# Ledger of designs, part 6: VHH binders against NH(3)-dependent NAD(+) synthetase (nadE)

Target 1, 296 residues: NH(3)-dependent NAD(+) synthetase (nadE), of Coprothermobacter proteolyticus (b5y8q4)
Amino acid sequence: MNTAMEETQRIEQFLRKALVSERKHGYLIGVSGGLDSAVVLKLLVQAVGKENVLGLILPDRDTEKKSTTLARSLLEQEKVPYKVISMTPLLRHLGVYKDMPLFLLPTRGLKESIVRRFYNDYTKKLNKPVFFAQWEEPPTQLPYFYEGIAYYRIKHRVRMATLYYYAEKNDYLLVGCTNLSERLIGFYVKYGDDVCDVAPIAHLYKTEVRQLSEYLSVPEDIRNRPPSPDLIPGITDEYSLGINYETLDQILAGLEEGKTAEDLKQLFPADIVELVINQVKFTQKLEGKPYMLKRA

## First folded at step 20 (VHH)

Design z1 (from u7 with T28R)
Fold by OpenDDE, look of step 20:
Structure z1 (fold): chain B 296 residues (1-296), chain A 124 residues (1-124)
Amino acid sequence: as target 1 above (296 residues)
Amino acid sequence: DVQLVESGGGLVQPGGSLRLSCAASGFRFDEYAVGWFRQAPGKEREFIGAISYSGGSTYYAVSEKGRFTISRDNSKNTLYLQMNSLRPEDTAVYYCAAQEGWYDLEDSSEFRYWGQGTLVTVSS
């Protein structure tokens, strides 16, 4: 990786060039209060100026209040205009919350505890982290398994739709905040948070994004938060993956460098290496969707 | 129930000063930008100014810059409008409004909550 300074400049130029190429005047960004969106927001402001950026905070019922607070604070600090649009009414209308009746639980703490209990149970039954198993049929019937998948995916997709509406309304490009780590293992929702016009950090591992965040002076309270999509209470990225980003990125980087599975198993737990490798291969196949016929 | 209640309106002489207050209840006041609008008889509602949720930012209509000052006290859930050097043309009903974001502040439709208004009459 380039130095943080060099990479910042490279990304800024990339962002400016994209606007010129598309004949647009600004960027729309979803701001979650997480590290990735914070980094991208900082880059946008530096690249094109605060007057040419619009932020959206898109919370729903399950969004942690702290996330929204951090997002708002960051936007305020950067002097970027923003809207807060709750997804709850639309998701409720779709019946999404009925599929996972978390509303029956009176406190967030209890919601988190129950969700984690389910995830732990799933992990045991699946003999692997839930994320790696979501594309295969479970060996046994798991309560709320498919409902849970539908539950978090729809939220990303509704957010995507909303983001594009406001991007188009303002004649802006939509910026995405997916990083390389997420992309390589498919840790995104297809036709959800992967959909954007410009992806300025898609080439950076999560650990590189963290380095960049320090250089860009992203607030510590954002930098120190565990990565989370904040779609299901209690579920962080690393919880879902069963691995931290440091380890994941090292494995992914090793693969990029041409290291074999056996090489990596000398450095990391064999089961984790296998999971990551298989997931990367699977993800590559998924990028071919939708399935289409070729012309005869 | 969400409520915004304006107060402090009344009769004032040209050149005088007046301070309006808006008391908020029923929502997280400290998470909302709040602002002032006014509507004179026979005229459209016009934006005066707004203040961000934290009070860190303010925005004023060009026509009102320097004469009006907006402030807020989140501990009291109160918005203020200090009006100086009042003129007869400032005669209007003054409304406070709240927006959860910080977007297109001059567009009244972007504000979700509204008060009932308080009448300010500037006359000799």
Scores: ipSAE 0.884, ipTM 0.951, lowest interface PAE 0.5, mean pLDDT 94
Fold by ESMFold2, last read:
Structure z1 (fold): chain B 296 residues (1-296), chain A 124 residues (1-124)
Amino acid sequence: as target 1 above (296 residues)
Amino acid sequence: DVQLVESGGGLVQPGGSLRLSCAASGFRFDEYAVGWFRQAPGKEREFIGAISYSGGSTYYAVSEKGRFTISRDNSKNTLYLQMNSLRPEDTAVYYCAAQEGWYDLEDSSEFRYWGQGTLVTVSS
């Protein structure tokens, strides 16, 4: 990555060019209260001006109150117009909350504790962190496993639908906040947070996004939060992955520069290196389009 | 029960001042932008101004510059409108309203909660 200043200028020019190329009037962004969306919001304001950006805060029942508070505070600081639109009525109508009946637990802390116990049990029975196992047929006897997968993935898709509706309603481009670390290991939801019109930080590792956040003066209380999609109580990115982003990004950067698995195992636990390498290979082979019969 | 209750209206002389209050209950007032509208007899409802959830931003209708000041006290869940240099044309029912966001503030349809209004009459 260039210096933070040079990279910021490069991204800003990219954002300006995309508006011209697509003949759009501005950008729509989902602001979660997390680091990546905060960085992208700052870049948008610098690139095209606050009056050409519209923010959406899309909480649901399980969204931590702090996430919404931080998102609101940032949008006010940047003087960007925004709406808060609860996803809860739609998710409730679809029956999503009945499949994972967390409402029976009286506090956020208890919800987090119970969810983490299920995750730990899954990790034990699957012999790997749940993120890496989610595409595999589990051994029998994993209660709520598929329900849990559907539970968190539908939340991304409901948000994606809402984001595009407002982008098109305003004749705006939808900006995405997925970074390179997430792209390389598939840490996104198909037709959820992976789709957008413009992806200004998709070439940056998570740790590089953190560097930009300091340069852009993203508030410290956002910068210091553990990364989280904030969809299921207690489940952060690193809890789901079983690895922190510093380690993940060093492995990914090593692969980018041509290091072998053997090289990386000299620096990091062998099981972690294998897990990441296998996931990158798996993600590389995924196609984002339907399985189709070829024309005869 | 969500409520917005305006108070402080009444009869004033031209050139006088009046401060309206809007007491909020039944929702998280400090998470909402709040604003003032008015409706004079025979006229359409008119936006006056709004203040963001924290009080950090204000936005006023172009026509209302200089005479009216909106403020809020989140510790008391109260919105205020200070009106100075009142004119007979300011005679109207004044409403407070709340929006979860900071968006299209002059469009009354974007406000979710409304008070019942308080009458301000400026003698002609």
Scores: ipSAE 0.481, ipTM 0.817, lowest interface PAE 2.6, mean pLDDT 89
Fold by ESMFold2, last read:
Structure z1 (fold): chain B 296 residues (1-296), chain A 124 residues (1-124)
Amino acid sequence: as target 1 above (296 residues)
Amino acid sequence: DVQLVESGGGLVQPGGSLRLSCAASGFRFDEYAVGWFRQAPGKEREFIGAISYSGGSTYYAVSEKGRFTISRDNSKNTLYLQMNSLRPEDTAVYYCAAQEGWYDLEDSSEFRYWGQGTLVTVSS
């Protein structure tokens, strides 16, 4: 990454050029109360002006109140118009909340505790963190394993559908907030948060996005927050990964520089290096497209 | 049980002043932008102005150039409208409304909750 100043200018130019190329007048952004969307929001305002940005806050029943509070506060500080659209009625109508019976647990603290117990049990039985295990066939009896996968993934897809609906209503481009760390290991939901028209931080590791956030004066309470999609009680990015972003990004940057698995195992735990390298290779095989026959 | 209840309406002579209140209950008032609309006899509903969830931003219809002031007290879940230099054409039913956001404020369909209205008559 260039200096924060140089990188900001580069991204701002990219955002302005995309708007011209697509003949659009503004950007729609989902604002989560997390770091990545806050950085992208700041970049949008600087690039195209607050009047040409529309924010959407998309909570559901399980969204932490702090997420919505931080998102609202940021949008007000930046003077960006925004809507709050609850996903809860749609998810309830679809039956999502009934298929995974978290509604039987009366408090968020209890929901978080039980969810974490299931994740820990899955990690033990699958011998790896849940993120890395989700594509494997589990042994015979992991309760709620597939229901949990469907539960969190459908929320990303409902969010994507909602974002595009409002982007199209306003004739705006949808900006995505996926970073390079997420792209390289596949930490996104197929046809969910990986879909957008413009992805201004897709070339930056999570730790580089954090550096940019300081330059852009993103509020401290957002910058200090653990990364989380905030879709399942108690589950942050690093909890699901079993790896913090500092370690992950150092491994990923080492791979970009041409370091071998053996080089990296001298610096980081061998099992973590192996998980990351295997996941990068797996993600490279993913196309995000249906199987199709070649035209004869 | 969501309610918005306007009060403070009545008869006022031209050139007079009036303060309207809107008491909110049954929802998280401090998370909503709130605003005022009015509807005169035989006329379409008209946006007056709105104030953001924190009170940090206000937005007024162009036609209300400095005569009306919107404020809120989140500790009391109350929205206010101070109206000065009243004219006969200000005669209308005044409604408070709430929106979760800060978006397209002149479009009444973007407001989720509505009061029943309070009549203001500028005459006599």
Scores: ipSAE 0.486, ipTM 0.821, lowest interface PAE 2.9, mean pLDDT 89
Fold by OpenDDE, last read:
Structure z1 (fold): chain B 296 residues (1-296), chain A 124 residues (1-124)
Amino acid sequence: as target 1 above (296 residues)
Amino acid sequence: DVQLVESGGGLVQPGGSLRLSCAASGFRFDEYAVGWFRQAPGKEREFIGAISYSGGSTYYAVSEKGRFTISRDNSKNTLYLQMNSLRPEDTAVYYCAAQEGWYDLEDSSEFRYWGQGTLVTVSS
């Protein structure tokens, strides 16, 4: 990676150029209260000015209150106009909350505990972290397995639809906040949070985004928060992945540098290396969807 | 139920001052931007100003010219409008409104909750 300063300038120029090329005047961004959206928001404001940015906070029933608070605070700090639109009514209408009856639990703490219990059980039975396991059929029937997958995917997809509605309504480009780490292993929802017009940090590993966040003076309370999609209570990125981003990014970077699996197994646990490599290969296939015929 | 209740309206002489209050209940007041509108007889509702959820930001209509000041007390769930140097043309029903975001503040349709209004009459 370039220096933080150089990379910032590069990304800003990229963002400005995209607007010119598309003949648009502004950007729409979903702000979650997480690090990635914070970094992107900072970059947007620096690149095109606060008057040309519109933020959306899209919470639902399971969104942590702290997330919304941080998002609002950040938007205010940056003096960016924003709307708050609850996704709860739509998700409720679709029956999403009935499929995973967390509402029967009186406290968030209990919800988190139960969810983690299920995830731990899945991990044990599947012999791999849940994120990596979700792409294959379980060897045994697991309660709420598919419901859980559908549960968090639909949340990203309805948010995506909402974001584009407001982007188009304002004749803005939609900016995405997916990073390289997520992209390489498929830690996003296809046709959900990956869908955007411009992805300014898609080329940066999560650890590089962290470095950039420090340079951009992202608030410490955002930077120190464990990364989470905030879609299911109690589930963080690293919990879902079973490894931290530091380890993941080192493996991914090693692969990028041309290191072999055997080389990497000298540095990292063999099972983790294999897991990541297989996932990268799988993700490449995922990116090839939809399946289509070639011209005859 | 969400409720916004304005108070403090009344008759005042030109050049006088008046402070309006808006008491909020039934929603998370400290998470909403709140603002003031007014509507004179036979005229459209017009934006006066707004204050962000934290009180850290304010926005006023260009026509305000510094005569009005908006403030809030989140501990009391109350919005205030200090009006100075009142003029006959300030005669109107004054409304408080709430918005969960900070967007297009001069558009009344962007505000979700409204009070019933309080009448301010400026006359000799």
Scores: ipSAE 0.887, ipTM 0.951, lowest interface PAE 0.4, mean pLDDT 94

Design z8 (from v7 with T58I)
Fold by ESMFold2, fold request of step 21:
Structure z8 (fold): chain B 296 residues (1-296), chain A 124 residues (1-124)
Amino acid sequence: as target 1 above (296 residues)
Amino acid sequence: DVQLVESGGGLVQPGGSLRLSCAASGFNFDEYAVGWFRQAPGKEREFIGAISYSGGSIYYAVSEKGRFTISRDNSKNTLYLQMNSLRPEDTAVYYCAAQEGWYDLEDSSEFRYWGQGTLVTVSS
């Protein structure tokens, strides 16, 4: 039993309707060389035609070259117009690269090794994976903790600013690629990759996006890549989360079906279930707007 | 250091043919779309055509009359322009240019790297 065809048709209609409702002529998409943006690109081309889609590839110094290669190849295959715009000059001007002096390490392999050692040390000292611990005040000094947070998040925000500039320049809607798994646990950067005009896969768990990718014939070398924002050497989504998406999505789907924490702890380690449930609750409390006084 | 070097220009009789080459170095040529522009004396620079990074797509200016053919050889880092049935109005300096992308190809400001040009003169 397979519903990929039906879900694809639903999303395509949604994309066409949004264009009409907002009185726009096309979509602007950031293409990362990863799974989610590839799925969304395929859906856009099928929904509104390649001539009504503009792609941006937005690498910085730390972006793996393979990501840009895969993104370029996919855009060529789909015959979508695109630009490659390096974020590196702007990030350098802001001083971002000096806060994380990875440029002192001569190879990417060394950069990855050092970054992973810091992440492993954070995990040990914070007693949880780095993603879940990022809002805590650590009880001991953790080198580069706040610098790493700022380093990671500013890149998403610069990318989003660039995306909106080109969307508005072309009178296009900006499409976002955030999926349901990311939304439910807050695995996005506030005012970064969570901001868009249209979010066509926001209702799908990551594992469901993988299912669509097979139906849409997304190239296998994209489909098989570990998920990653590709902004910090050596760090994937699952490395940061300490949980694979298969396990995460089963817990999230169980919660959607009304299963209790005790039901889920019979199927998954209790500590993992607690981490996920607490993170979902925390994310539900996040406000996407500034605190404001109400009109008297 | 990035270099684009055109060659193959010169004096040719009306009705003749000429093949221009553009040799690239100092950047990853096979990651760039490349194209040809020309500028006649006293005129604005005009787009002739472009070919995608892989060679899979070729786009010619709407005004192009089918006398010119663009090709590339990524193993030699070289872009070519074959010009046939040349006319005196084809007299111009011919430039090659490179863009990382495939976007707004007729807009010269969208091309990052430029050659210094090669003069083609079509005259008896």
Scores: ipSAE 0.479, ipTM 0.818, lowest interface PAE 2.7, mean pLDDT 88
Fold by OpenDDE, last read:
Formats: sequence, structure tokens, C-alpha cells
Structure z8 (fold): chain B 296 residues (1-296), chain A 124 residues (1-124)
Amino acid sequence: as target 1 above (296 residues)
Amino acid sequence: DVQLVESGGGLVQPGGSLRLSCAASGFNFDEYAVGWFRQAPGKEREFIGAISYSGGSIYYAVSEKGRFTISRDNSKNTLYLQMNSLRPEDTAVYYCAAQEGWYDLEDSSEFRYWGQGTLVTVSS
């Protein structure tokens, strides 16, 4: 990565150019209270001005209150207009909450504890972190396994649809907040949070985004918060991945530099290196969807 | 049950002052932007001003700048409207409203919760 200053300027120019090219008037952004959306929001405001940015906070029943609070605070600080739209009624209508009856638990703490217990059980039975295991059929029938997958994926997809609705109403481009780390290992929901017109940080590793966040003066309470998709109670990114982003990014960067699996296994646990490499290969295949025939 | 209850309305002479209050209950007041609207007989409802959830931002209608002051006390779940130099044309039912975001504040349809209103009559 360039210096934080140089990269900031590069991204800002990119954002401005995209508006001109597409003949649009501004940007719509989903703000989650997490680091990635915070960085993107800061970049948008610097690039095109607060008057040309619209933020949406899209919480549902499982969204942590602190996330919404941080999102609101950030939007207020940046003087960006924003709407808060609950996704709960739509998800309820689809029967999503009935498929995973977390509502039977009276407190968030209990919800978190139960979810983590299931994740731990899955990890043991699958002999790998849940994120890496969700792409293959489990050797044993696992309760709520597919329901859980459908549960968190639908949340990103309904949010995506909502974001585009408001983007189009305002003749705005939709920005995505997916970073390079997530993109390379497929830590996003296909046809969900990956869908956007412009992806300003898609070329930066998570650790680089963190560096950029410091330069951009993202609030400390956002910077110090563990990364989380905030889709299922108690599940953070690193919990789902089984490794921290520092380790992940070092492995990914090593691959980018041309290091072999054997080279990386000298620096990192062999099982982790294999998981990451296999996942990267798998993700490349996923990006090829939908399957289509070529012209004859 | 969500409630917004306006108070402080009444009869006042031209040039007089009046302070309205809006007491909120049944929702997280400190997470909502709140504002004031008014509707005179035979006229459309019009925006007066709004204050953000934290009080850090205030927006007034152009027509009301200088005479009206909006403030809030989150510890009391209360919104205020200080009105000075009142005129007969200020006669209306005044409403408080709440919005969870900060968007298109002059559009009444963007506000989710509404009070029943308090009548202000300016007359000699």
C-alpha cells in the first residue's frame, strides 16, 4: 500500500471520477458502525462533500445496539444525512426468525451464549472453523446448520435490495465496503454485501484499512471494536474465521508476493495455511457464477 | 406505547413570547431527531425546525429563523420551542414529531411519531 495520504488521495480521485463517468449526483452508503463503513464514509465525504452523500442504517432484531449508536454518531459527526430503516418486519414476514428461534431466549447474553455453543460444536465436528466449513456438506447432520447459513445471508441480501432502492431514488451510486481480505477468501454474501457500483477499499487488506482509519481519524470506539458482521448474536469475524486478520492478511500477502504453501507453513500453522489457500481457490470459482454458455 | 405530548400553548398578545414543551415517552428519545410543525386553520402543515438526537445539529425553516429557538433535554425526554415576537399569523396548532434519522426534515412524512398538538393563539 501507498502511504495513507497517497492512498487517500488516490481513492478520493477514484470516487470523483466514478460520479462523472456515471453522470450521477452522489453516493449512497450503508453504515453499520463497523470500521470498513466508517472508512468509506470518511473517504466519500472528503471526496464529494457531505451534501452528496446519503447514509442508511439498516438494523434488524439481532443488530447490537452499540453498532447503531456508533453508526449514528459517525454520521452526525460527518454531518451526513441519514435514514434508519429496520429490516426486522421484512425478515419476520419471510419467516426468517422462525427458522432460528433465538426469540425464545429472553436476553441477548443467552442468545450469544447459545449461538457460540453451536458454533463451537460445529467447529469440533467439522474439524475447521465454521466459515471454512459452510461450503461443503457436513459429514454428520448438524442441527440448524443450513438454517443458520440462510439466516445470515438473507440479511445481507435484503439490505442490498434496500440500499439500491434508495440509491436509485436519489440517482446515486451505491458504494460497497468489502475489503481485499474479505474478497479473497469470500467472506461476504454473494449477491448481498458484495453488490455495489463502486468498491473504494476492495483493493486494501483489512490491516491496511485499519491503518487508513487512523489516518482518517475514525473514532477510536469504532477502531477498537472487534470486527463483526452483526448478523448473528455473539459471532465476530475473527470468531467465525478462527484466526485474526493480522495472520490472515500476512498469509494472503505472502501469496500475493509469490510465496509457496511450503514457505508459508514455515511461518504459520500448516492447517491454517491450507485452509486459507483452499478457500482462496474456492472463492475464485464462486466469482465465476452464474454459470453461462459462451457464444457458439 | 409511544407518546408525544405538547404543552404550553394558549392565548398571547402580538409581540409576546411563549415556550412550548413536548414530553416524550414509550421510545428511546435520545436516539431520535425531534422537531416542530404547525398547522393553521385552512392551511397545510408547515415545518418550523428540528434538532438532532444529540442536540449537535439544529435546522430551522428559513421563514422562522431569528424568532424561534429549538432545544432539547434528553435527561427529561423533552423538546422545547421558544417563540418570541409572536404575530397573529403564528396562530396555529403546534405539533412535535420524531424521526430516527436526519433526513429531509421539511417533509412531514419522514417523521414517524407525532403529538396531538397544542393550540397557540396570537390576538390582541
Scores: ipSAE 0.887, ipTM 0.951, lowest interface PAE 0.4, mean pLDDT 94
Fold by OpenDDE, fold request of step 21:
Structure z8 (fold): chain B 296 residues (1-296), chain A 124 residues (1-124)
Amino acid sequence: as target 1 above (296 residues)
Amino acid sequence: DVQLVESGGGLVQPGGSLRLSCAASGFNFDEYAVGWFRQAPGKEREFIGAISYSGGSIYYAVSEKGRFTISRDNSKNTLYLQMNSLRPEDTAVYYCAAQEGWYDLEDSSEFRYWGQGTLVTVSS
């Protein structure tokens, strides 16, 4: 990786060039209160100016209050105009909350506890972290398994649609906040948060994004938070993955460098290496969708 | 129920000062930007100024810059408008409004919650 300074400059130029090429005047960004969106926001402001950036905070019922607070604080600090649009009414209308009735639980703590209990049970029965298991048929029927998957995926998809609506309404480009780690293992929702016009950090591993965040002076309260999609109470990225990003990125980087599975198994647990490798392969196939015929 | 209640309006002489208050209830006041609008007889509602949720940002209409000061006290769920050097043309019903974001502040349609208004009359 380039130095943080060099990479920042590179990304900024990239962002500026994209606007010029598309004849657009600004960027729309979803701000979640997480590290990735914070980094991208900082880069946007530096690249094109605060007056050419519009932020959206799109919370729903399950969004942690702290996330919204951090998002608002960051936007305020950067003096970027923003809207807050709740996704709850739309999701409710679609019946999403009825399919996974977390609302029956009186406190967030209880919601988190119950969700974690289910995840732990899934992990045990599936003999792998839930994220890696969601792409295959479970060996046994798992309560709310598919409902849970649909539950968090729809949230990204409705947010994507909303983001594009406002981007188009303002004649802006939509910026994405997906990083390389997420892209390589498919830790995104297809036709959801992967859909954007410009992806300024898509080439950076999560650990590199962290380094960049420090250089960009992203607030510590954002930098120190465990990464989370904030879609299901109690579920963090690393909880879903079963490994931390440091380990993941090292494995991914090793693969990029041409290291074999056997090489990596000397450095990391064999089961983890296999999971990651298989997931990368699967993700590559996933990117080939939709399946379609070639011209005759 | 969401409520914004303006107070402090009344009759004042030209050159005088007046401080308006807006008391908020029924929503998370400290998460909303709040602002002031006014509507004079026979005129459209016009933006005066707004203050961000934290008070860290304040935006005034160009026409009102220098005479009016907006502030807020989140501990009291109250928005203030200090008006100095009042003129007859400042005669209007003054409204407080709330927006959860910080966007297009001069557009009244971007504000979700509104008060009933308080009348300010500037006359000799």
Scores: ipSAE 0.890, ipTM 0.952, lowest interface PAE 0.4, mean pLDDT 94
Fold by ESMFold2, last read:
Structure z8 (fold): chain B 296 residues (1-296), chain A 124 residues (1-124)
Amino acid sequence: as target 1 above (296 residues)
Amino acid sequence: DVQLVESGGGLVQPGGSLRLSCAASGFNFDEYAVGWFRQAPGKEREFIGAISYSGGSIYYAVSEKGRFTISRDNSKNTLYLQMNSLRPEDTAVYYCAAQEGWYDLEDSSEFRYWGQGTLVTVSS
């Protein structure tokens, strides 16, 4: 990454060029109260002006109240128009909340505790963090394993559908907030949060997005939050990964520089290095979808 | 249940002043933008202005001439409209309304909750 100033200027030009190329006048953005969407929001306002940006806050029953509060505060500070649209009625109608009966638990704290207990048990039985194990056949029956996968993935897809509806209504481009770290290890939901028209930070590691956030004066309470998709109580990015972003990004950057697995194992635990390298390779295979029959 | 209750309407002489209140209950008032609309007899509902959830932003209709001031007190769950230099054309039923967001404020269909209105009559 260039200096924060230079990189900001590059991204702003990219955002302006995309509007001209696509003959659009503005951007629609989902604002989660997390770091990545905050950085992208700041970049949009600087690039195209607050009047050409529309924010959506898309909470559901399991969304932490702090996420919505921070998102609302940031949008007001930036003077960007926005709507809050609850996903809860649609998700309830689809039956998502009944498949994971967290509603039986009276507090968020209890929901978080129970969810973390299942995750810890899965990690123990699968001998790796749940994120990396989700594509494996479990060696034993794991309660709620596939229900949990469906639970969090459908939320991203409902968000994607809602975001595009409002983008189309306004004749705006949908901006995505996925960063390079997430892209390289597949930490996104395919046909969900990976779908957008313009992806202004997709070339930046998570730790580089954090550096930009300081330059852009993103509020400290957003910058200090543990990264989380905020879809399942108690589950942050790093909890699901079992690796912090500092370590992850150093391994990924080492691979970009041409370091070998052996080189990286001298700097980081061997099991972590193997886990990341194998995940990067696996993610590359996902790019070949859908399967298509070639014309004869 | 959600309620928005306007009060403070009545008969006022031209040139006079009036302060309307809108008391909110049954929802998280401090998470909503709130605003004022009015409807004169035989006319369409007209946007007056709105104030953001925190009070940090205020937006008035283009037709507003600076005689009206919107404020809110989140500790009392109350929205206010101060009306000065009243004219006969200000005669209308005044409604408060709430929106979770800050979007397309002049479009009454974008407001989820509505009061039943308070009548303001300006006549000599």
Scores: ipSAE 0.516, ipTM 0.831, lowest interface PAE 2.5, mean pLDDT 89

